# VH-VL binders against q96il0: the designs that were tried, part 409

Target 1, 167 residues: q96il0
Amino acid sequence: APERGAERRDTAPSGVSRFCPPRKSCHDWIGPPDKYSNLRPVHFYIPENESPLEQKLRKLRQETQEWNQQFWANQNLTFSKEKEEFIHSRLKTKGLGLRTESGQKATLNAEEMADFYKEFLSKNFQKHMYYNRDWYKRNFAITFFMGKVALERIWNKLKQKQKKRSN
Below, E stands for the ipSAE of ESMFold2; O stands for the ipSAE of OpenDDE; V2 stands for 0.75 times the mean of E and O plus 0.25 times the DockQ between their complexes.

## First folded at step 19 (VH-VL)

Design I12 (framework fv_ebrasodebart; at its last look DockQ between E and O 0.51; V2 from the best seeds 0.69)
Fold by OpenDDE, look of step 19:
Structure I12 (fold): chain C 167 residues (1-167), chain A 120 residues (1-120), chain B 108 residues (1-108)
Amino acid sequence: as target 1 above (167 residues)
Amino acid sequence: QIQLVQSGAEVKKPGASVKVSCKASGYTFTEYYISWVRQAPGQGLEWMGWISAHESYTNYAEKLEGRVTMTTDTSTSTAYMELRSLRSDDTAVYYCARDHSYLPRGHDYWGQGTLVTVSS
Amino acid sequence: QAVLTQPPSVSVSPGQTASITCSGDKLGDRFAYWYQQKPGQSPVLVMYEDSERPSGIPERFSASNSGNTATLTISGTQAMDEADYYCQAWKSSGAHRVFGGGTKLTVL
């Protein structure tokens, strides 16, 4: 039985450089795209009088963001690795070197690369389906908590109005 | 009832590999993740990594990168953790634990643990 | 790596309140989890999402998370509460988890 070479799944390095927004920002801040995931990180604003429910929502959003960042960082790394292996394999089959006579990196044509993309998408289709499922469930939970926070804010405003009418 | 049942104790030599299994029951296996945690004798808990169903999502602790592989078999609702290039400091009780895919609920169910002893 | 720091041991008399702290950089911005482990047993989740209790966990268990410190509080501590307690949180990057060093709770 051929030893299925344990495909070393190279994991993306954990060092996501998060852009730190200015301390005086009263709003959520969107950073530049991360170098590994290519996703734009959001720095969530923390109100001075954050309610426990608002805090829970913020933490849930933060965790979901980190989950998403890590998934795409790993996916992009896998994609890059498999793409390089594909190119090398095809060049070898053609009897071509990895470098042209001019010293440039040898490339495949658009048609050959289209085959790679199709194969990659087919191979990872199930992975993407489960990712999407989990992503939607996480966002549904976030949306639910957003609704709760909105209701809490409405209720607090109504209580304040009643107190002002009683005085 | 939700249960995680792990494979039996293992004794290995340095440089060998060990593969621990964790069979899940009592819930929909594909809706949850499996985390692995180890505990050296007389030491604290160490998080090793987690895996989703169908291996769509994997995260390993940085310390174990390159040596650990987590896999799942959805047909048998079983998770596997393989640790390679074993050292004496890998002697520990290894736990599988259930984790949520979309809620921050922590490790709500644990296996009974598997003792792995690495000795010359 | 963000390290979670716990006191190695806490001692309390029966009926008194035990408090176990877990400190880490920006821990208040993350969810904290707490696990109880008795000798020779698997860990048991006792608190999640900073202050939520799983089903079957007594009401005497409570937790909070503020600033850089999460705190597990056991009111009316009983002899059965003697165990090792571990905090856990997400790392600030990489969707990884980290445990504290653990705290041995002794009921005197």
Scores: ipSAE 0.795, ipTM 0.921, lowest interface PAE 0.7, mean pLDDT 90
Fold by ESMFold2, look of step 19:
Structure I12 (fold): chain C 167 residues (1-167), chain A 120 residues (1-120), chain B 108 residues (1-108)
Amino acid sequence: as target 1 above (167 residues)
Amino acid sequence: QIQLVQSGAEVKKPGASVKVSCKASGYTFTEYYISWVRQAPGQGLEWMGWISAHESYTNYAEKLEGRVTMTTDTSTSTAYMELRSLRSDDTAVYYCARDHSYLPRGHDYWGQGTLVTVSS
Amino acid sequence: QAVLTQPPSVSVSPGQTASITCSGDKLGDRFAYWYQQKPGQSPVLVMYEDSERPSGIPERFSASNSGNTATLTISGTQAMDEADYYCQAWKSSGAHRVFGGGTKLTVL
């Protein structure tokens, strides 16, 4: 499983990802990469005195993680299927078998495979652009709720401090 | 007024395909997904999958095993669901429902349903 | 796994409180949704985000979700509330929706 790859996305060749997945909380922990999506899941901490607002935030973060994992799982399956189809098509055109003499699946060298990678990225550019839009919208919604939780916690801290001064 | 209007009832033979349309109006089509839900006579609701308005994200229930294809046309604000290799147990009312792309709002608007009968 | 269980039917007297349950493993860790379906009609969303009520749904509808159980509560039940009720949640893995089996509410 690649370092930092769990939160990275396939993008157009000209850019790095501009989206920021939910950041790790000191009370949450990160599991190993998911087999299908290659993303590392966050395992969310549930505090004893979770407010209704904190609960909504946690559930929204969990749903967003599952939404994202399923998208990339689907994309990874499509990538693998189209990669094999491309290899088989090019081998057939060259008059070569689908397997080596040892029975291992035949493949193409890196120069030959570069055409596949370019074609796949080009075909999926718009799909990934709209995925990024929805990803950013989910992050904005999460950030809005995080702000509301932060204000709630500040207010509760002020009430606690005011009570202690009154005692 | 938000509306989802579906195509009319269909009668099909086993092995055929059916394509149901769902025309949306009264809201920004590209801000929502469309989910498809079916209900066999006298049975409960079964979620079939969803599709984003730009076809960037399509997710199908595992049970349907690649027999289903969902598409959209943003120029007409219309979603489509095609179910192939029909069987008698695919006889059901098929609903489209609006699904929020990023807020947990549930299926807030539903089409009127399309009865698909599979018999011979 | 990933099954939402509802009682097949619930009966209440008019004016009394109806309670419809929906059980699933760790269901309280996910948002729960409730739909009402009257005979010959499309489903109608009556509760979302565990306990939120859509505009146009009467105040007598409320809901909660904790542990393994979500509950739809209808206070002051009326004859017009007689319908099938379905819970829905995200599957415990993946971005899939799952419906409960449905509960027929009868008002006698």
Scores: ipSAE 0.698, ipTM 0.875, lowest interface PAE 0.9, mean pLDDT 85
ESMFold2 (binder alone), look of step 19: mean pLDDT 90; pTM 0.934

Design I13 (framework fv_ebrasodebart; at its last look DockQ between E and O 0.48; V2 from the best seeds 0.67)
Fold by ESMFold2, look of step 19:
Structure I13 (fold): chain C 167 residues (1-167), chain A 120 residues (1-120), chain B 108 residues (1-108)
Amino acid sequence: as target 1 above (167 residues)
Amino acid sequence: QIQLVQSGAEVKKPGASVKVSCKASGYTFTEYYISWVRQAPGQGLEWMGWISAHESYTNYAQKLQGRVTMTTDTSTSTAYMELRSLRSDDTAVYYCAREHSYLPRGHDYWGQGTLVTVSS
Amino acid sequence: QAVLTQPPSVSVSPGQTASITCSGDKLGDRFAYWYQQKPGQSPVLVMYEDSERPSGIPERFSASNSGNTATLTISGTQAMDEADYYCQAWKSSGAHRVFGGGTKLTVL
């Protein structure tokens, strides 16, 4: 059963929204995009009778999500910094200012920006390849624990049937 | 035999930099991240950050952001930690430790530690 | 940032059970790890994933983690168990690792 009893306490002065899932929800929650990673966090459900194995699975999924969020936060920050540096360098080479006549930040057209995107992807190819291998291995570990949880639940149901049968 | 062997003790003046090395052996270096942890005299352990073996992923403790740089060399199976703008409160034993890249097994093997003394 | 609080010291007699606590907000939502450090030596992992014991760590070491508290338990404590013990967990903000302040276990 879905529960929407989350306590709201917004204390951020910058207008940043605070998202809190209901404390008695029986479902995983998908929150708003993280402003640094642009990924939507999953807020994992904690069942009332969570077994030690179920707890380990949930914690592994949580840590994998945080690992992933930090990677993309770092990558997005690098992308933004290198994009600004590229634009500033190209504007300087063209003899243009960093701002338009209206005071807005000057930028490059789509064709000019395509050079940046190509260079960025090329420079970061190996980094993303190693990230993908670690991501795949983490998801394999999660899938393995999911299988163990499924078997545990089957065993628990069989034990309950055996108990009723013997009574 | 899994082993992490660190460079020798250093004595530095305030404002200088130090670079500690950590040579790994006995395992596939690229399957693990290297964490750096320091311990001031008479104090507890302080996590400094970690780096993946291919340098595809770094994460530094907020306190040290901007002063620390971690690198690796896969051809020599060696990790490095450089701390810049040294202060007297950076005097500590600096440890490297490996961390599994995808399983939550903690820091299962540690280097012997490198004493860095910052004295004016 | 996040703080893991441990008692500064715990004393036990040989053969007794030692319990070392580690307190942190919602610590039971994270994997907890325990490290042993003897004087002049590097830390050694003694418990991981809340309650798992590495190969080579005696069965008298056990651990649990629930609510706000993780606990390392050493049954039949021996003189060789005298050491500093640190808990460690992962925090979501910045994906940082955090160590507790440490507990000096004295075996009298």
Scores: ipSAE 0.660, ipTM 0.860, lowest interface PAE 1.0, mean pLDDT 85
Fold by OpenDDE, look of step 19:
Structure I13 (fold): chain C 167 residues (1-167), chain A 120 residues (1-120), chain B 108 residues (1-108)
Amino acid sequence: as target 1 above (167 residues)
Amino acid sequence: QIQLVQSGAEVKKPGASVKVSCKASGYTFTEYYISWVRQAPGQGLEWMGWISAHESYTNYAQKLQGRVTMTTDTSTSTAYMELRSLRSDDTAVYYCAREHSYLPRGHDYWGQGTLVTVSS
Amino acid sequence: QAVLTQPPSVSVSPGQTASITCSGDKLGDRFAYWYQQKPGQSPVLVMYEDSERPSGIPERFSASNSGNTATLTISGTQAMDEADYYCQAWKSSGAHRVFGGGTKLTVL
């Protein structure tokens, strides 16, 4: 029985580009696209008087961002690997080398690549469905916490107004 | 009741592989992640990695990259962790743990642990 | 790699308050979790989201965070609270998890 070569699922290297915004920033910063995920990381602003609820919201947003970055980094790695394997396999079947006579990397035509994309999307359909589910649930949770923070801020403003009227 | 039941103790030689199973019950398996954590004798907890129950993605500790593989079987609600090229320093109790997929709830349920002994 | 640092041991008398600290780079930007482990047993989650208690965890357990330090507090410590305690957080990259070195709590 041919030893099914343990397909080394190359996991994306943990090196998310650490965009560091200026220390004196009073707002959220968007970094350049990450080299693996191609997603732009957001650096969240930390207010001086951050409430515990605001802190929880910030941490939840950060965790969700990292989860999303990791998913897409892995997905892009898998895509790139499978694409390369597909190209190599097709070129071999055609009796073509990996390089043209001019030394350029041999490529497939648009129609052949369309078949790859269709197959890849079909194969990963369930994965994407679960990703979307979890993404929506995470964002719902974030939105819920945003609502709580908004209510807390309103309440604090009302308390301050009452205290000013009593003095 | 939510339970994670792991496979029994294993004794392996250096260079061998071990595959530990973790059967989940009492909850919707596909709504959670499974993390693997090991503990060498008299040592602390070491996170090994996690897997989504649908095998949508895995995340392995850098130290174990290339030697560990995590998989799931959704039909049996079972997670698997395979560790290859075993060394003496891989002797540990291995735990599976449930982690929430979208809330920061930590590892709320743990397996009973599986002792893996690597001896010449 | 982000390392979470805990004291190796803490001793407390029965009825007194025990405090276990966990310090790490950028821990203030991450949720802290706490686990209790008794000898020969699996870890048990005792605190999540920095300060929330799972169902079944006694009210004497509380947690807080300040800057890059998380603190587990056990008020009115009992003999049954003698265990190893581990903090856990996310690493700053790759969505990895990291545990602290653990703290042995002894009730004298």
Scores: ipSAE 0.798, ipTM 0.922, lowest interface PAE 0.6, mean pLDDT 90
ESMFold2 (binder alone), look of step 19: mean pLDDT 91; pTM 0.938

Design I14 (framework fv_ebrasodebart; at its last look DockQ between E and O 0.49; V2 from the best seeds 0.68)
Fold by OpenDDE, look of step 19:
Structure I14 (fold): chain C 167 residues (1-167), chain A 120 residues (1-120), chain B 108 residues (1-108)
Amino acid sequence: as target 1 above (167 residues)
Amino acid sequence: QIQLVQSGAEVKKPGASVKVSCKASGYTFTEYYISWVRQAPGQGLEWMGWISAHESYTNYAQKLQGRVTMTTDTSTSTAYMELRSLRSDDTAVYYCARLHSYLPRGHDYWGQGTLVTVSS
Amino acid sequence: QAVLTQPPSVSVSPGQTASITCSGDKLGDRFAYWYQQKPGQSPVLVMYEDSERPSGIPERFSASNSGNTATLTISGTQAMDEADYYCQAWKSSGAHRVFGGGTKLTVL
């Protein structure tokens, strides 16, 4: 039985976003793309009088963001590794070195790279399907909590209006 | 009833590998993640990593990167954790635990634990 | 690595209120979870999403958060509540989980 080489799934290092939003921001802030995931992190605004439901929503958004960041960081690392292995394998098959005579990194043509992309997408299709499923479920949960927060805000405004009419 | 049943105790030599299994039942295996947590004798809980049922998403603790591999078999609803290059400090009870895939519910069900002893 | 800090031990008399704290950097931005572990047993989830209780967990268990500190409160502590308690949260990076060092609750 061929020893299925334990594919060392290298995980991307936990990149801490160094982006710090201005302290006086009253809005969510979008940072620069993360170096590993290439996703722009959102820094969520924290109101001074944050309700427990608003806090729960914020935390859920934060965890979902971290979940998403880590997924794409891992995916990008895997992609980069497999791409490099593909290039090296093809160059070797062609009897070409990894470097040109000018010392530049040898590259494959667009057609050969298209084959790599097609194969990579096919291989990872199921992975992407399950990612999308979980992503949609997380966003649905977030949207549901957004609705709850909106209702809470409406209710609080109505209570305040009633109290003002009774005085 | 939801259950996670782990494989039996293992005794290994330094440098060897161990593979622990966790069979899930009583729920839809593909809708949840499995986390692995270990506990050295007299010590606290240490998170090792988690894996989605289809191996579409896997995260390992940085300390264990390169030595740990998590896998799943959806046909048998079984998760596996392999730890390689075992050391004496890897002696611990290893737990599998169910984790919700999209809700922040924590580890709501746990296996009974598997004792792995690494001795010369 | 974000470390969750717990007191190593807490002692209470029967019927009194026990309070176990868990502190960590940016813990206020993350959900806290609490686990109970009795000797020779697997951990049991007792609190999730900072303040929610799983089915079967007694009402005497409650949890709260303030700033970077999560607190597990056990009102009317009973002898059966003697156990190790662990807090847990996501790390701020890498979608990893982290446990606190654990707190031994003794009922005197």
Scores: ipSAE 0.825, ipTM 0.932, lowest interface PAE 0.6, mean pLDDT 91
Fold by ESMFold2, look of step 19:
Formats: structure tokens, sequence, C-alpha cells
Structure I14 (fold): chain C 167 residues (1-167), chain A 120 residues (1-120), chain B 108 residues (1-108)
């Protein structure tokens, strides 16, 4: 499972308004693998006082996660469909049925299945290359917005310190 | 001048298929996905799916799974949408629209639409 | 199951403020987009990312999105604003785009 879209944050708080241990950041939670994509979803925290910039970052991360999960759900569906078609075709040329005497689906041995796996990887090489480029572009955009949020938080802290000293 | 120019109107019988083209110009084709959206007479917009310029990623509306195929040709900056097993309720204007591949900008440019009429 | 619900019509007098709503479960957790469509024409993007206005769209167009409701607001409404308006968002389940049913804005 190529999990690239979700990470724990332990450097600084993400701006979430909830109880945190002293001097440790609050963070998003990583859930169990999704049935269709096999990717672990991030459960994003929505703070009580979320700034417009923080909200835009969260929505961008959510959309990127769903974009990624749908890609792998589609790939898993294609893999499963093509695998079944490959097995069906090979069983038919052998004169065998699609089910064993116990009624379960017939299959091929490991050497026969290796041909399928090699063919599938070769066929999908360029698709995964372009997916990786889009994935990196999305993460670059997210990182850029994370930097903007970090600067916003520093600026707010400086304004609060100036008000306390002039008070 | 960003333009999306679609193929002309088509009349089809039930059970046939139709393939609509969408030629893009005035921008870097590989930076955008192409969405397909249809609109039945007197009805609203219905999202059909989208495809990346290199065909590395397609996403179809669940309602249309199994009947629709979207493709591209980067050498001509053209996207295609094929709808099979046509029914009379597939009569609609079919639009292509571009969607940024990684920024949340929405469908900022649309084709002129292609009327597909399915009648017996 | 996600559905974006819009009123079928809204009527305003010229110069008044029109408000078009779009309701969906947790819609405020997603980016909302708005499109204008005049008879016989293709849709035109008029608002994106909840509240951003594309270049060339008049400043009288604004939008917001919170809770379960996105709202397109047209202040100082003009006769040329008479059109159908559609909201659009990502559907969280299945990562699909979805459009609202549309709202016919009439300027009397």
Amino acid sequence: as target 1 above (167 residues)
Amino acid sequence: QIQLVQSGAEVKKPGASVKVSCKASGYTFTEYYISWVRQAPGQGLEWMGWISAHESYTNYAQKLQGRVTMTTDTSTSTAYMELRSLRSDDTAVYYCARLHSYLPRGHDYWGQGTLVTVSS
Amino acid sequence: QAVLTQPPSVSVSPGQTASITCSGDKLGDRFAYWYQQKPGQSPVLVMYEDSERPSGIPERFSASNSGNTATLTISGTQAMDEADYYCQAWKSSGAHRVFGGGTKLTVL
C-alpha cells in the first residue's frame, strides 16, 4: 500500500483547539485501511477558531486524500478485473471450468500467475509515472500553503506579545 | 485564447454508441483534466466523469460505470467521450470542461456543447 | 446519496440583493463552486473555492460556505444577471463531483 498522503505531525500544533499534552503538538488521526483503496484515511481536526487560510489548507488536504484514494480504488478494481479475465482465459484454453469440484473459484499456480503480474506492471508503468508527478505537484501545493499558515501563526504570536508589553 | 471546441450534433438509435470530441487550445493541455458534463432538455447539469491528459487517471460517475469510456490524444490536445448502449434518456447536450490537475479552481472553461439525440 | 439542493427559482427587483442557496450534508467541509448559465449558452464559472471570484466577474457577485449551506449573493442585481445558477462540490463518498439542481434567477 503506497501511503503518501497522510502523516503524523509531532513538530508543532496544527492549530487545532483541543486538549493536548504539554509541549506536544495535536495531530490528525490515521484510520484503518479503506476497503476499496487499501489506503489509510486521515481524520482531520477542525479547530473552533479556524482561520480562512487554515480552512483552505484543510480542504485542499481532504480533496487530495480523496483524489488519491479514488485513484488506487480504480487501480485495484482494474487489477482484480484483469486478474479474473486472465485466469478465465487460461482455464478455458486448458478445458477447465471456472469452479472446482467444491464450487470455489478455480485458480492458476504461482508460475502461471507470475506472467500476469509482470504484464500488469509493464502495462501500467507510464500510468503510475504520471500519477506520481501529479501526486508530487499536489504535495508541493499543500506544503506551500502549510508555510503560509505557519507564517500567519508566527505573526499572530508577535502581535499578542506586542499588545501585552504595551499594556 | 483558451478554447474547447467540440464535435457536431449527432442523432443515434437506442443501443448504438456515440463518441464526442473536444479539442483544446490556448493552454498547456497536460496541466488540466477534462471533465464531461451533460444536460438533458430542461434539466440541470450532470457530472459524468473526468480524465487526465495522459490517460493516467479516469474517474467516472457511478451511474455511468460500464457504459462510458473517456480517452485523450496529447499530440492533438483532444479529449473523447464515448457512451455505449444508448437509451432515450441519454438525449442531452454533452459539454467538456477543463479542471486544474492539482489546484481547486473549478471548471473555468467549457466547450460549446454537443447535442446527442437518441430516438427510435 | 449526496444531493445538493437549490431552490428552483428566485425573483428580485433590479438593484436589490439576490441570494441563492445550496444545501448539502457537511457542504461547509468542501470547496463550493458556482456556475451561471444563460439560455443556449455553456455554463460560466462565477465563484470558486467557496468565495473566490474569477477575473472578469463583477464585484457584486460574492459567495460563502459554512455548515450545510453555500450561498451565492448578487448585490445590485442587473437584468443581465438573469440566468440559471448551479452550485457544485466534491462528494466525499466516491470522490465524485456533484451539481445542485439549479436555480432560475428572474430579474423583474
Scores: ipSAE 0.664, ipTM 0.851, lowest interface PAE 1.0, mean pLDDT 84
ESMFold2 (binder alone), look of step 19: mean pLDDT 89; pTM 0.922

Design I15 (framework fv_ebrasodebart; at its last look DockQ between E and O 0.57; V2 from the best seeds 0.69)
Fold by ESMFold2, look of step 19:
Structure I15 (fold): chain C 167 residues (1-167), chain A 120 residues (1-120), chain B 108 residues (1-108)
Amino acid sequence: as target 1 above (167 residues)
Amino acid sequence: QIQLVQSGAEVKKPGASVKVSCKASGYTFTEYYISWVRQAPGQGLEWMGWISAHESYTNYAQKLQGRVTMTTDTSTSTAYMELRSLRSDDTAVYYCARYHSYLPRGHDYWGQGTLVTVSS
Amino acid sequence: QAVLTQPPSVSVSPGQTASITCSGDKLGDRFAYWYQQKPGQSPVLVMYEDSERPSGIPERFSASNSGNTATLTISGTQAMDEADYYCQAWKSSGAHRVFGGGTKLTVL
């Protein structure tokens, strides 16, 4: 499952180096953080004899991962944009320019920035609550399919044992 | 009876904006996202974006970024799509369709469509 | 943006089997969905999750998805099946839902 990347204090770090999964891996594996969402993607193993149920489970997990990465990419972009807008608004109120005399971006101190973080968290609390509810519902669906796959595998093992004994 | 009822046809000039409504009934509005899909005359379906019922998640097609805004009103079970800076190639039928918030069931119910004509 | 390619048209005789393909890079890694659109009407979902059929859709509709190709199959094709058919899937990268260009099914 991707890491939950809610409510970062700073803009997410710039992209991590490209990473390629091993060819012909027999296991799921976790890749490096995505540049925009900061979530680590799972690269799913596709077995040669994957059943229809196993395929549906894998596809549901892949689509849920993409859904989640897009949400956090959007949230990180919103955070960065609103942070800059807040800084510009407060500098304008103080009669200051967007750049220092040395040409560097003007900033606010930690006390001034605390207002931004509080406002951002308050505005986004409802959004994250509904996101979390959808995330848990998706996890419930995935867990349900995992159980069905587990039962299917047990049944197949028992079927093979019965066929072997009857021969 | 599940229904998605859209607002009526509109004629606009280039550079104007249009806002299409989509009123849902017969199901739990908050369990579905609303997608917007358009279809130019004689052409195929083009996905524009989707929005969750609580506005906690919006996702727009890259082609439309900066020109489209999607909103909802859960108290009236209504979704809205606004397209700004209209061009002649925005002439299309605009559909709303529901998509389950956590199951991969596809767009199982569609609105009747809203024709938006952009002409000089 | 990823592209889903469909043949522009398919023609079949009544009672025969129609097959409509949808091709996309690694399409078999995602769920495929199929929609039917008759002239002047909104699309109707006819297949979802690669091969599942909604209630109210005739049993003659079936679908599969593997490799780079999803296929909608209509057995015993009837005149009322004459319509445009669109495949739809998530993009192979990103979260956008993409539609194929559509296939006009003609029953002759």
Scores: ipSAE 0.625, ipTM 0.828, lowest interface PAE 1.2, mean pLDDT 85
Fold by OpenDDE, look of step 19:
Structure I15 (fold): chain C 167 residues (1-167), chain A 120 residues (1-120), chain B 108 residues (1-108)
Amino acid sequence: as target 1 above (167 residues)
Amino acid sequence: QIQLVQSGAEVKKPGASVKVSCKASGYTFTEYYISWVRQAPGQGLEWMGWISAHESYTNYAQKLQGRVTMTTDTSTSTAYMELRSLRSDDTAVYYCARYHSYLPRGHDYWGQGTLVTVSS
Amino acid sequence: QAVLTQPPSVSVSPGQTASITCSGDKLGDRFAYWYQQKPGQSPVLVMYEDSERPSGIPERFSASNSGNTATLTISGTQAMDEADYYCQAWKSSGAHRVFGGGTKLTVL
């Protein structure tokens, strides 16, 4: 049985960009793209009178964001590693060095790189399918909680109007 | 009934590797993640990492990066944790635990634990 | 690394209320979970999503959060509640999980 080489899954360092929004902001802020995931983090606004349901929604959004950031950071690291290995392997097969005569990093042509992309996508197809499944389920849960929060807000407004009419 | 059954106790020498198994039953294996948590004698719980059933999602504790590998076999509903380059401080009870894939439900079911002893 | 800090021990008399705190940087932005561990046993989830109870966990167990502190409260503490208690949350940097140092609850 061929020893399936232990794919050293190098995990990306968990360096989420510390974007700090202005302290007086009443809105969600979008930060710059993270250096590992290339995803823009959202800084969620915290209202002064946050309800328990609003807090739960916020935390669920935050956890989902972190999950997503980690997935793409790992995926990008794997992609970069495999791309480099592919380039090196192909250059070696061609009898070419890793550097050109001018000292530049040797590159492959667009056609050869297209083969890499196709192979990479094919290899990771199932991974992406399950990622998408989990992503949609998480977003569905978030949307459901958004609905609950909206209903709670409507109900609270109605109660306040009734109290004002009774006085 | 939902169960996580782990492999038996292991005794290893420093520098060796250990592979612990966790067989899941009583639920749809592919809908949950498996976390690994260890506990040194008389110490607290240490999270090691987690993996999705299809290995589409993996995350390891930074301290263990490069030494730990988690895998799954969906055909047998079994998760595996391999720890390499074992040290004396790796002596611990190792637990597998189920975690929901998209809801924040915590580790709701745990294995019985596997004692790994690293001794010269 | 975001460390969750717990008191090493808490002592209560039977029938009294036990309170175990868990403090951490940005814990207010994350869900807290609580686990009970008895000697020689696997951990058991007792609280999730800050304040929700799994099925089979007694109503005397409750949890709350305030700012960067999560609190597990056991009302009417019984001798069977003597155990180690661990809080757990997401790490602020990445999708890592972190446990608190644990709290030994003694029922005197």
Scores: ipSAE 0.841, ipTM 0.939, lowest interface PAE 0.6, mean pLDDT 91
ESMFold2 (binder alone), look of step 19: mean pLDDT 90; pTM 0.925

